# Designs tried in a protein design chat: VH-VL binders against Serine/arginine-rich splicing factor 11 (SRSF11). Part 13

Target 1, 81 residues: Serine/arginine-rich splicing factor 11 (SRSF11), of Homo sapiens (Human) (q05519r33to113)
Amino acid sequence: EVIQVTNVSPSASSEQMRTLFGFLGKIDELRLFPPDDSPLPVSSRVCFVKFHDPDSAVVAQHLTNTVFVDRALIVVPYAEG
Below, E stands for the ipSAE of ESMFold2; O stands for the ipSAE of OpenDDE; V2 stands for 0.75 times the mean of E and O plus 0.25 times the DockQ between their complexes.

## First folded at step 9 (VH-VL; framework fv_canakinumab)

Design p4 (from n4 with heavy chain S56D, light chain G30S; at its last look DockQ between E and O 0.92; V2 from the best seeds 0.00; counts 0 for: pae E 3.0 > 2)
Fold by ESMFold2, look of step 9:
Structure p4 (fold): chain C 81 residues (1-81), chain A 118 residues (1-118), chain B 107 residues (1-107)
Amino acid sequence: as target 1 above (81 residues)
Amino acid sequence: QVQLVESGGGVVQPGRSLRLSCAASGFTFSDYAMNWVRQAPGKGLEWVAIISFRGDNKYYADSVKGRFTISRDNSKNTLYLQMNGLRAEDTAVYYCAKDQYLSGFDYWGQGTLVTVSS
Amino acid sequence: EIVLTQSPDFQSVTPKEKVTITCRASQSISSWLHWYQQKPDQSPKLLIKYASRSISGVPSRFSGSGSGTDFTLTINSLEAEDAAAYYCHQYYRYPWTFGPGTKVDIK
């Protein structure tokens, strides 16, 4: 299953997001928007994480309101359709 | 009060094994990644290993890979380090450390000394 | 592996003076660097996170700066209790690495 992570600090790259959400379980796919190589300045990023084990996605939602870097993450389920 | 207490250190001959424990209290242990960090006498800090919340992702320093195994038992609020094939260069104080969601190690234990000598 | 170096190795400083410790990374780590203090015979204590962000309960005389490869820890007005070793620590990419440390003593 896929989760959507919003309110992500612009200083967090896909590397840091993979590390953080890797604490919850094996990640099948991760995408960060804007991507790491985007030149455009933004005030926040959005990350989508697909876990191998759906239980990891449920546990990951408990990270909502956890301060990461300088702001609280928002972690919710995401339907790909 | 967050507290981390290491145990299991001692003097051991090269090639032998030793298991360290770290008892955690004062926080929800299963919500945090945990680390081992060591410090040889008179030397600096060296990261050893990290384990994910449920224990299904583990990473090791190259110096210990294949010899050390990090594990945890969330029902006992305990972190472990199984050290096999010990060498003289593994002599150090071993600390367990709480990972504050990549913002650093916010709590450390007092450490336990492992001495590997003949 | 990302190697961290620190300068100076050792610094003996008069109380109330400014202390500056530098950390250099072998590649850019953005702001993913933390600082620790270790007093004699004690475990390390986290001082600064993300290069420059303060931590509740740490005296305001401690500050950090830098991004990329060059980072600085500053003690604006040294107190006697600040005699310790100071370590930088990168959290950009596995394996995590520490700098070799800087010892600060009081004259």
Scores: ipSAE 0.359, ipTM 0.849, lowest interface PAE 3.0, mean pLDDT 90
Fold by OpenDDE, look of step 9:
Structure p4 (fold): chain C 81 residues (1-81), chain A 118 residues (1-118), chain B 107 residues (1-107)
Amino acid sequence: as target 1 above (81 residues)
Amino acid sequence: QVQLVESGGGVVQPGRSLRLSCAASGFTFSDYAMNWVRQAPGKGLEWVAIISFRGDNKYYADSVKGRFTISRDNSKNTLYLQMNGLRAEDTAVYYCAKDQYLSGFDYWGQGTLVTVSS
Amino acid sequence: EIVLTQSPDFQSVTPKEKVTITCRASQSISSWLHWYQQKPDQSPKLLIKYASRSISGVPSRFSGSGSGTDFTLTINSLEAEDAAAYYCHQYYRYPWTFGPGTKVDIK
C-alpha cells in the first residue's frame, strides 16, 4: 500500500502532494524528501505515500507520466523493508 | 474532443431539492477529479465542490456544506450534484468543470441555470 | 479561507494597448494560482496556470507573473476579441476560491 513518487518538482509542497494523492484515497502517511524546510536547493524531490486502501496504491501508479507543476511524475510500488 | 453537458436546472421554490447531472465524454472520466462551479447572475465564479477519481473523497464550499452532495457514476461517465434545502442565494448557472491534477479546470460545460424563488 | 482580490474592477481599453490586471491573496499561496477568461455568454476558459505557465491554444499576448501574494495578468496588445471578464483562482488550500473578477471592455 506504499508508493514511491520520483521526479517531483521542487515547487511542490508536502501539502500539495497530500492533496493530489488524497484524490485517490485515504493517506496514512506521507513523506517528502527533501522536506519543505530543507535549506538545500534541489532539482527534484521524492515522495513516499502510504495508502490506507491498497487499491489506492494501484490506481496511483496510473499517474506515471502525469505532468505535475513542471514535470512528469514517476509512481511505482515501494516495498517496505 | 472533451465535452461536458450539464442538465437538471430549472425553477424551484426555497426549501426544495434539485439534482443536477453532467454527462462527460471525450476523455477517461474515471481518471480525473470533477468540480462544480456556480455563477450568480451578473456575479463572479464560486467553487462549490470537488469529488475524487473514485468518488470516495469530497470537499465542499462552506456555503453548501450539509445541503449539497456531489457524486459520480464512472460507469455512466456522469457527475451529479444533489441540492437540498435550496435558498434564493443558490440561484446561479452551475458549471461542471474537469480537474487536471491541480493544474486548473481545463474543460467546462455550458452550464445549467438554477433559479430559486418563491 | 484564502481571500483573493483583484484590481481594477473594470477597465475600458483601446485596441493595441497594454492591459494589466492584478490579483492579491490574503496569504502566501506560492505559485498555486490560475487565471480564467470568460467572454460574454460563454463558459470560463483556463488562460494561465501555475501563475505564469502558458496554455496551449492561448495567444502569446497573454502572460502571467508573480508568486506569494501578488500576481499579475498581462495582455501585451489588446484585441477586440479579448473583451471579457478575467478571474484569478487559488488551489493552494481548500476551499478553492476565485477573485471577484476584472471586466475588460473595448473602447
Scores: ipSAE 0.288, ipTM 0.865, lowest interface PAE 1.5, mean pLDDT 94
ESMFold2 (binder alone), look of step 9: mean pLDDT 93; pTM 0.942

Design p5 (from n4 with heavy chain K58E Y59W; at its last look DockQ between E and O 0.87; V2 from the best seeds 0.00; counts 0 for: pae E 2.3 > 2)
Fold by OpenDDE, look of step 11:
Structure p5 (fold): chain C 81 residues (1-81), chain A 118 residues (1-118), chain B 107 residues (1-107)
Amino acid sequence: as target 1 above (81 residues)
Amino acid sequence: QVQLVESGGGVVQPGRSLRLSCAASGFTFSDYAMNWVRQAPGKGLEWVAIISFRGSNEWYADSVKGRFTISRDNSKNTLYLQMNGLRAEDTAVYYCAKDQYLSGFDYWGQGTLVTVSS
Amino acid sequence: EIVLTQSPDFQSVTPKEKVTITCRASQSIGSWLHWYQQKPDQSPKLLIKYASRSISGVPSRFSGSGSGTDFTLTINSLEAEDAAAYYCHQYYRYPWTFGPGTKVDIK
């Protein structure tokens, strides 16, 4: 039920990512790297999203190649460990 | 081409209910969040509600929370707005508006007028 | 909620003149601001996204700028067909909110 999202625009905060992937289903946890309070310039971000419903994670993968803000997202399953 | 066609508007008395529909075509309906936006006569735009791709999540403006319910039937490519406890201030043209992954509402219907008056 | 204000409320402008419309947010929203055009008796139309990004099919005379709290929509050379209301819209945080609108008339 966890996905990894890469090629995330630096213009998108954790809140925007939560909004976007909230369109797919209920989110139990979301982490964005680098974090919003990072003092260093950001060129790209990586996001991890844990969905409450595993089916939401499957649907979320269909967002791969979808342009978000200024670049195409890459959404893949993520195995925790 | 993308089309959004609202229906169900009309004249109703305060306290009554009304259900709006929006028929969508020209795109994969289930891949996009859908919105209702309203505009009172001679006034500006007011966001009303949004629903997620599969209808699992909904968000509402405070002005309609508890009274309005947004829903969708993806098998029919239709968006709905159930409006209960209607008030005079709910009088407006109601637009169906398609979200484009937070890049704004890229397509709008022509709207349907709801008039709430005694 | 995030409150958007616009200035001016109304403009009456001669064709070919430059038009500037300002939108201000009650808090920083980065570039999460869109602009819409609504001509009389028509539905709104997305005009500019993410503060400054162009929309396909929109004339190049329209442009947007700004970030944070202050945003500007510019019509470089007003055409008669540009008579309309213009609204800014924040898509930064729920609830989504619109500015009150700016009406542009042609002299």
Scores: ipSAE 0.832, ipTM 0.949, lowest interface PAE 0.6, mean pLDDT 96
Fold by ESMFold2, look of step 9:
Structure p5 (fold): chain C 81 residues (1-81), chain A 118 residues (1-118), chain B 107 residues (1-107)
Amino acid sequence: as target 1 above (81 residues)
Amino acid sequence: QVQLVESGGGVVQPGRSLRLSCAASGFTFSDYAMNWVRQAPGKGLEWVAIISFRGSNEWYADSVKGRFTISRDNSKNTLYLQMNGLRAEDTAVYYCAKDQYLSGFDYWGQGTLVTVSS
Amino acid sequence: EIVLTQSPDFQSVTPKEKVTITCRASQSIGSWLHWYQQKPDQSPKLLIKYASRSISGVPSRFSGSGSGTDFTLTINSLEAEDAAAYYCHQYYRYPWTFGPGTKVDIK
């Protein structure tokens, strides 16, 4: 029910990630690394999304290789622990 | 060739209801969020609503929240807008628009005119 | 809500002259701004995405610049067919708002 999204453009904040993955389903939790308020310059971000419905997590993985902003996303399942 | 065709506009009295339809073709409809955007005659663009790929999430502008309902039928490649409690301020051309993964609305229909007058 | 303002409201320009349209956001939106063209009696058309990125099929005379709060759409050499309204659109934060538009006519 948790996905890991990597190769995320540094221009995308948690708001954009929530909007994009909200198109796939209702989101229970979303975490973006580094956080929106981090001063660190980065070349990419990593986002974790917990969907309310596990089917949304399966469908969301089909966004792998979809260009978002300037680069292709990598969307894979993640065991939250 | 991507095509979006709106229908269902017309003249209605205040307080009445109207349902708009948008027929989509030339792309995989279920892979995209879809929007309604309106434009009062002689005025600018106003975003109205957006619906997620499978209809699980909907977002509305404050001006229409509680009165309008966006929906979609992916088996018919059709987007809908149910407009209840119509007001004079809702008079506009209503456009159906395709969202390109937050890169903008890349395809628009030709619009359908809704006129709310007594 | 993020308010977009545009200037000027209207400009009348002779062909071949440069047109500059400004959009200002009430708070920083990074580069999450798109530009649309709407010719008379037509639906809007996406011109520029992410403030400055070109779109296939849009003439090269159209360009965009800016980030943060100040954005500019430029038409380097106006053609008669460019008479239209131009709208900026922020996709940074819900609710996703448009600017009020700038109408460009041929003198």
Scores: ipSAE 0.536, ipTM 0.890, lowest interface PAE 2.0, mean pLDDT 92
ESMFold2 (binder alone), look of step 9: mean pLDDT 93; pTM 0.940
OpenDDE, look of step 9: ipSAE 0.633; ipTM 0.921
ESMFold2, look of step 11: ipSAE 0.466; ipTM 0.880
ESMFold2 (binder alone), look of step 11: mean pLDDT 92; pTM 0.937

## First folded at step 11 (VH-VL; framework fv_canakinumab)

Design q1 (from p5 with heavy chain D31Y; at its last look DockQ between E and O 0.90; V2 from the best seeds 0.00; counts 0 for: pae E 2.6 > 2)
Fold by OpenDDE, look of step 11:
Structure q1 (fold): chain C 81 residues (1-81), chain A 118 residues (1-118), chain B 107 residues (1-107)
Amino acid sequence: as target 1 above (81 residues)
Amino acid sequence: QVQLVESGGGVVQPGRSLRLSCAASGFTFSYYAMNWVRQAPGKGLEWVAIISFRGSNEWYADSVKGRFTISRDNSKNTLYLQMNGLRAEDTAVYYCAKDQYLSGFDYWGQGTLVTVSS
Amino acid sequence: EIVLTQSPDFQSVTPKEKVTITCRASQSIGSWLHWYQQKPDQSPKLLIKYASRSISGVPSRFSGSGSGTDFTLTINSLEAEDAAAYYCHQYYRYPWTFGPGTKVDIK
């Protein structure tokens, strides 16, 4: 039920990522790297999203190649451990 | 081409209920969040509600929370707005608006007029 | 909620003149600001996204600028067909909110 999202625009905060992937389903956890309060310039970020419903993670993968803000997202399943 | 067609508007008395529909075509309906936006006569735009791709999440403006319910039937490519406890201030043209992954509402219907009057 | 204001409320402009519309947010929203055009008796139309990004099919005379709290929509040479109401819209956080609108008439 966890996905990894890469090629995330630095213009998108954790809140925007939560909004976007909230369209897929209920989110139990979301982590964005680097974090919003990072003092260093950021060119791209990575987001991890844990969905409450595993089906949401499957649907979320269809967002691969979808343009978000200024670049195409890459959404893949992420195995924890 | 993308098309959104609202229906269900009309004249109702305060306290009554009304259900709006929006028929969508020309895109994969289930891969987009959908919105209702309203506009009172001679006034500006007011966001009403949004629903997630599969209808698992909904968000509402405070002005309609507890009274309005947004829903969708993806098998019918249709968006709905159930409006209960209607008030005079709910009088407006109601637009169905497609979200494009937070890049704004890229397509709008022609709207359907709801008039709440005693 | 994030409150958007616009200036001016109304302006009547001679064709070919430059039009400037301002939108101000009650707090910083980065570039999460969109602009819509609504002609009389028509539905709104997305005009500019993310403060300054163009929309396919929109004439190049329309442009947007700004970030944070202050945004501007510019029509560099007004055409008669540009008579409309213009609304800014923040998509930064719920609830989504619109500016009150700016009505542009042509002299």
Scores: ipSAE 0.873, ipTM 0.955, lowest interface PAE 0.5, mean pLDDT 96
Fold by ESMFold2, look of step 11:
Structure q1 (fold): chain C 81 residues (1-81), chain A 118 residues (1-118), chain B 107 residues (1-107)
Amino acid sequence: as target 1 above (81 residues)
Amino acid sequence: QVQLVESGGGVVQPGRSLRLSCAASGFTFSYYAMNWVRQAPGKGLEWVAIISFRGSNEWYADSVKGRFTISRDNSKNTLYLQMNGLRAEDTAVYYCAKDQYLSGFDYWGQGTLVTVSS
Amino acid sequence: EIVLTQSPDFQSVTPKEKVTITCRASQSIGSWLHWYQQKPDQSPKLLIKYASRSISGVPSRFSGSGSGTDFTLTINSLEAEDAAAYYCHQYYRYPWTFGPGTKVDIK
């Protein structure tokens, strides 16, 4: 299962997201939009995380409303996963 | 009130082992990564290890890799540090610390002293 | 590995005066730097997060600034209880490292 993480601070790069969600379990795939090398200034980012163990994805959803950096994350299942 | 209480420190000879414990209360233990940080007498802070919420990921400082193992038992709200092959350089106060989602270590225990001497 | 240095190593300061402590990173860490205070015989306490963000319960005389490689912790008007060691901590890239500390004493 894949989770969608929205309302991500622009200060968080893919490395910080990998560290944060790595605290929940081993990550098979992580994609951050816009990506780290994008020249676009943004007010927020969206991150998709696929965990090795699906149970980690369930636990990760409890991070919804947790303040990360400067704003509360929204963590939900990705609709087609 | 968040509380972290370390135990298991003591005096040991080089090459021996110790197991440190950290009892946690006042928060949902399984929702947070947990750290060990050490401080040699009269010296600065050194990060030692961190463990993920469910214990599936562990990270170590190079100085302790292969010798120390961080673990946790979420049913007992307890963090552990198994320290094997202890050396004089491992002499320090060992703190457990709660990781606040990369915003720093917001709660620390009182520390437990490990002295490694021949 | 990202090396943090701090300056000065030690300073003795008259109460009510301003204290400035610097931390320099060997490479850019954005704002991923936190500050801790450790009073004698006590555990460290988080003072400032993300270079400049305040922590509830920390006196307003403590402030942080900087980004990239150069960071400053300021105590605008030193109180006697602020005698302590101060450490910067980078949380940008594994392995996560601390600065060597700055000791502040009351003159």
Scores: ipSAE 0.428, ipTM 0.873, lowest interface PAE 2.6, mean pLDDT 91
ESMFold2 (binder alone), look of step 11: mean pLDDT 93; pTM 0.942

Design q2 (from p5 with heavy chain E58K, light chain G30S; at its last look DockQ between E and O 0.94; V2 from the best seeds 0.00; counts 0 for: pae E 2.9 > 2)
Fold by OpenDDE, look of step 11:
Structure q2 (fold): chain C 81 residues (1-81), chain A 118 residues (1-118), chain B 107 residues (1-107)
Amino acid sequence: as target 1 above (81 residues)
Amino acid sequence: QVQLVESGGGVVQPGRSLRLSCAASGFTFSDYAMNWVRQAPGKGLEWVAIISFRGSNKWYADSVKGRFTISRDNSKNTLYLQMNGLRAEDTAVYYCAKDQYLSGFDYWGQGTLVTVSS
Amino acid sequence: EIVLTQSPDFQSVTPKEKVTITCRASQSISSWLHWYQQKPDQSPKLLIKYASRSISGVPSRFSGSGSGTDFTLTINSLEAEDAAAYYCHQYYRYPWTFGPGTKVDIK
């Protein structure tokens, strides 16, 4: 039910990530690192998405290699704990 | 090649209902969010609604919220727009538009005209 | 909602001249702005994405720039076939919104 998204563009906000993965299903939780309005510029961000429906997490993995903004996303399942 | 073909437009009286369809082909329909965008005669573009891949999430413009319902049947590669309580200001060409992962609407249908008049 | 404005509303231009169209957002939208071209009696066509990124099949004379609140679409050397309406579109926050459009005619 949780995925990790890497190679996220610095131009993508948490709201944009929520919009993108909201296309796949209902989201219970989303965390983006570093957070929005970070004082330090970064070259890439990491996003964690917890879907309400586990099936959405499986579908989300199909977005791997999809170009988002300026780079290809990498979406993998994430085991918490 | 990608094709989007709208249908269901016509002339209706205020307060009536109409259902639009958009037949999609040339791409994996279920892998993309789909939009409706309308354009009143001689006016600009207005986003109407968007539906997620499997239809689990939907978003609407305030001007149609509570009256219009966007839906899809992925087994038929078809997008729908149920329009209830139609008003004169709903008169427009309605376009089906394919999303490309927030990179804009990369394909549009030719549109179907909806005219609401007494 | 995020309101987009465009300038000018209309312009008539001689072929081979440079055309500049501006789009302003009521709040910062980063680079989440796309441009569309709509020729008479045709459906809109995606022209520029993410403020400045090119679209395959679009002539190189079209370019986009800007970020935050101010954006520009440029046609470096206008061709007769470029007569059309041009719309900016924000994809930053729901509801999605379009600019009012800029109509470009050929003298």
Scores: ipSAE 0.753, ipTM 0.936, lowest interface PAE 0.6, mean pLDDT 96
Fold by ESMFold2, look of step 11:
Structure q2 (fold): chain C 81 residues (1-81), chain A 118 residues (1-118), chain B 107 residues (1-107)
Amino acid sequence: as target 1 above (81 residues)
Amino acid sequence: QVQLVESGGGVVQPGRSLRLSCAASGFTFSDYAMNWVRQAPGKGLEWVAIISFRGSNKWYADSVKGRFTISRDNSKNTLYLQMNGLRAEDTAVYYCAKDQYLSGFDYWGQGTLVTVSS
Amino acid sequence: EIVLTQSPDFQSVTPKEKVTITCRASQSISSWLHWYQQKPDQSPKLLIKYASRSISGVPSRFSGSGSGTDFTLTINSLEAEDAAAYYCHQYYRYPWTFGPGTKVDIK
């Protein structure tokens, strides 16, 4: 039900990530690291997305290697533990 | 070669309904969000609605919310706009547009004219 | 809702001169602004993305700059085919809005 999205452009806020992954289905939770208000200069971000429908998480993995902003996303399943 | 072809425009009276279609080809339709954008004659562009890849999420401009419904049939590579309660201010050319993962609308159809007049 | 304004509304420009079009957002949109060109009787075409990034097939005379609230589209040496309307478009926050357009004509 949860995906990990890495190689996310630092120019993308949680709102852009919600919009993009909202194209795949209804989102129950989304967390972006570092958060939108972080003062740290970073080269990339990591985003975790929990979908309402687990099938959306499977479909979302097809966005791996899709260029978003300036770099290709890496989308993989995330499992606790 | 990406193609988007709108149809279903015409002249209708205020309060009536119209359904627009957009036939898509040359790309994997189900991998992209799709938009409707309109342009009143001689005026600027106005975003109308967007629909997610499989139709589970939809977003609308306030000016059309509650009256227009965006939908899609991925088995037919077709985008739709159901327009109910049409008003004179809905008179416009209606474009369908492909959403390139928030990087802009990279392909547009040629548009279909909707005229709402008595 | 984020309102975009553009200036000027209209300009008539001699070929080979530099054209500058500005877009101002009612609140910061970072660099989430795209530019479109619409030639007479044609559909819009995406011209510049993310304020300043080029798109394949768009002539290099077109460039964009800005961040936050103030953005500029520049045509460094105007050609006759560039007579068109130019629109800015913010993709920062729903609902996603266009500027009112700037019409550029050849003098």
Scores: ipSAE 0.386, ipTM 0.862, lowest interface PAE 2.9, mean pLDDT 91
ESMFold2 (binder alone), look of step 11: mean pLDDT 93; pTM 0.942

Design q3 (from p5 with heavy chain N35H; at its last look DockQ between E and O 0.89; V2 from the best seeds 0.00; counts 0 for: pae E 2.03 > 2)
Fold by OpenDDE, look of step 11:
Structure q3 (fold): chain C 81 residues (1-81), chain A 118 residues (1-118), chain B 107 residues (1-107)
Amino acid sequence: as target 1 above (81 residues)
Amino acid sequence: QVQLVESGGGVVQPGRSLRLSCAASGFTFSDYAMHWVRQAPGKGLEWVAIISFRGSNEWYADSVKGRFTISRDNSKNTLYLQMNGLRAEDTAVYYCAKDQYLSGFDYWGQGTLVTVSS
Amino acid sequence: EIVLTQSPDFQSVTPKEKVTITCRASQSIGSWLHWYQQKPDQSPKLLIKYASRSISGVPSRFSGSGSGTDFTLTINSLEAEDAAAYYCHQYYRYPWTFGPGTKVDIK
């Protein structure tokens, strides 16, 4: 039910990520690293999304190689712990 | 090529209902969120509603909340807008538009005119 | 909601002249601003995305710039076929809003 999204554009905020992956299903939790208020510029960010419905996490993996903003996303399942 | 064709517009009295359809082709319909955008005669563009890939989520402009319902049938490549409690200010050309992962609406239909008048 | 304003409302321009349209957001939206062109009796067309990125099939005379709250659409050398309304659009925060539009006519 949790996915890891890498190669996230630094131009994308947590709100845009929530919007994008909200298109796939209800989100219980979303974390973006570095956070939006990070003082340091970064070249890429990582996003963790916990979906309410595990099926949404499976569908989300199909976004791999989809261009978001300026680069292709990589979406994989993530095991917490 | 991508094609979006709206239908269902017409003249209707205030308080009545109307259902718009948008037939999509030329792309994998279920891979994209879809929008309705309207334009009153001689006026600018107003975003109306969006629906997610599988129709699990919807967002609406405050001006239509509680009255309009956006839906989709991915098996038919069709987007819908159910408009209830129509008002004169709902008079507009209604466009369906394809989302491109938040990079704007990259394709638009020709629009269908809805006229609400007594 | 984020309010977009545009200037000017209307512009009558001689062909080959430079056209500048501005869009201002009520709060910072980074580069999450897109531009649309709508010719008379036609549907809108995506013209520029993310403030400055070109769209395939759009003539190179169209360009966009800006970030944060102030954005500009530029037509380097106006062609007769560029007579249209131009709208900015923010995709930063729900509800997603459009500018009021700028109408460009040919003298």
Scores: ipSAE 0.700, ipTM 0.929, lowest interface PAE 0.8, mean pLDDT 95
Fold by ESMFold2, look of step 11:
Structure q3 (fold): chain C 81 residues (1-81), chain A 118 residues (1-118), chain B 107 residues (1-107)
Amino acid sequence: as target 1 above (81 residues)
Amino acid sequence: QVQLVESGGGVVQPGRSLRLSCAASGFTFSDYAMHWVRQAPGKGLEWVAIISFRGSNEWYADSVKGRFTISRDNSKNTLYLQMNGLRAEDTAVYYCAKDQYLSGFDYWGQGTLVTVSS
Amino acid sequence: EIVLTQSPDFQSVTPKEKVTITCRASQSIGSWLHWYQQKPDQSPKLLIKYASRSISGVPSRFSGSGSGTDFTLTINSLEAEDAAAYYCHQYYRYPWTFGPGTKVDIK
């Protein structure tokens, strides 16, 4: 199962997102937009996380409204179809 | 009021084992990653290990990997460090510390001294 | 691994004077650096997060600055109670290393 994380500080790289969401369980895939090497100036980032254990994705949604760096995260389920 | 209380330190000979405990109170223990950090007498701080909220992920410093095991029991609000194959260089005060979502270690215990000597 | 260095190793300072402590990282860590104070025989205490962010309950005389590889902790008017060791800590990349510390004493 995949979660969508929005309102992510532009200061956070994929390393920090892997660390933070790794606190909830083992991560199979993580994608951060814009990616770490993008020159695009942004006010926020979006991150998608696929956990090894789907129950970790349920627990991760409890991080919604948790302040990370300077703003509250929004963590919701994501399904492609 | 957040409290972290370490116990289980003592004097042991090289090659032996010791288990440290950290009793947590005043916060929802299962919502936070927890660390062990050590400090050899007269020296600086050295990060040792971290465990995730539910114990599914663990990371270790290279100096202790394969010898130390971090674990937690969220039903008892307790963090553990199992230390096997102890060496003289493991002599230190061991602190448990609470991770505030990568914003630093906002609460520390008072530490427990481990002395490894023959 | 990311190596942190601190300067100076030790300084003895007259009360009310400004104290400056530097921390340098072996590669860029953005603003992922935290500062800790450790008074004699006490546990460390978090002073500054994310290089420059204040923490409730920490006196306003403590401030932090910098990003990338060069960071500074400033005590703008030293008090006697500030005699301690000060450590920088990078939280950018595993393993999450500490600097070697700077000891500040009252002259």
Scores: ipSAE 0.522, ipTM 0.889, lowest interface PAE 2.0, mean pLDDT 92
ESMFold2 (binder alone), look of step 11: mean pLDDT 93; pTM 0.940

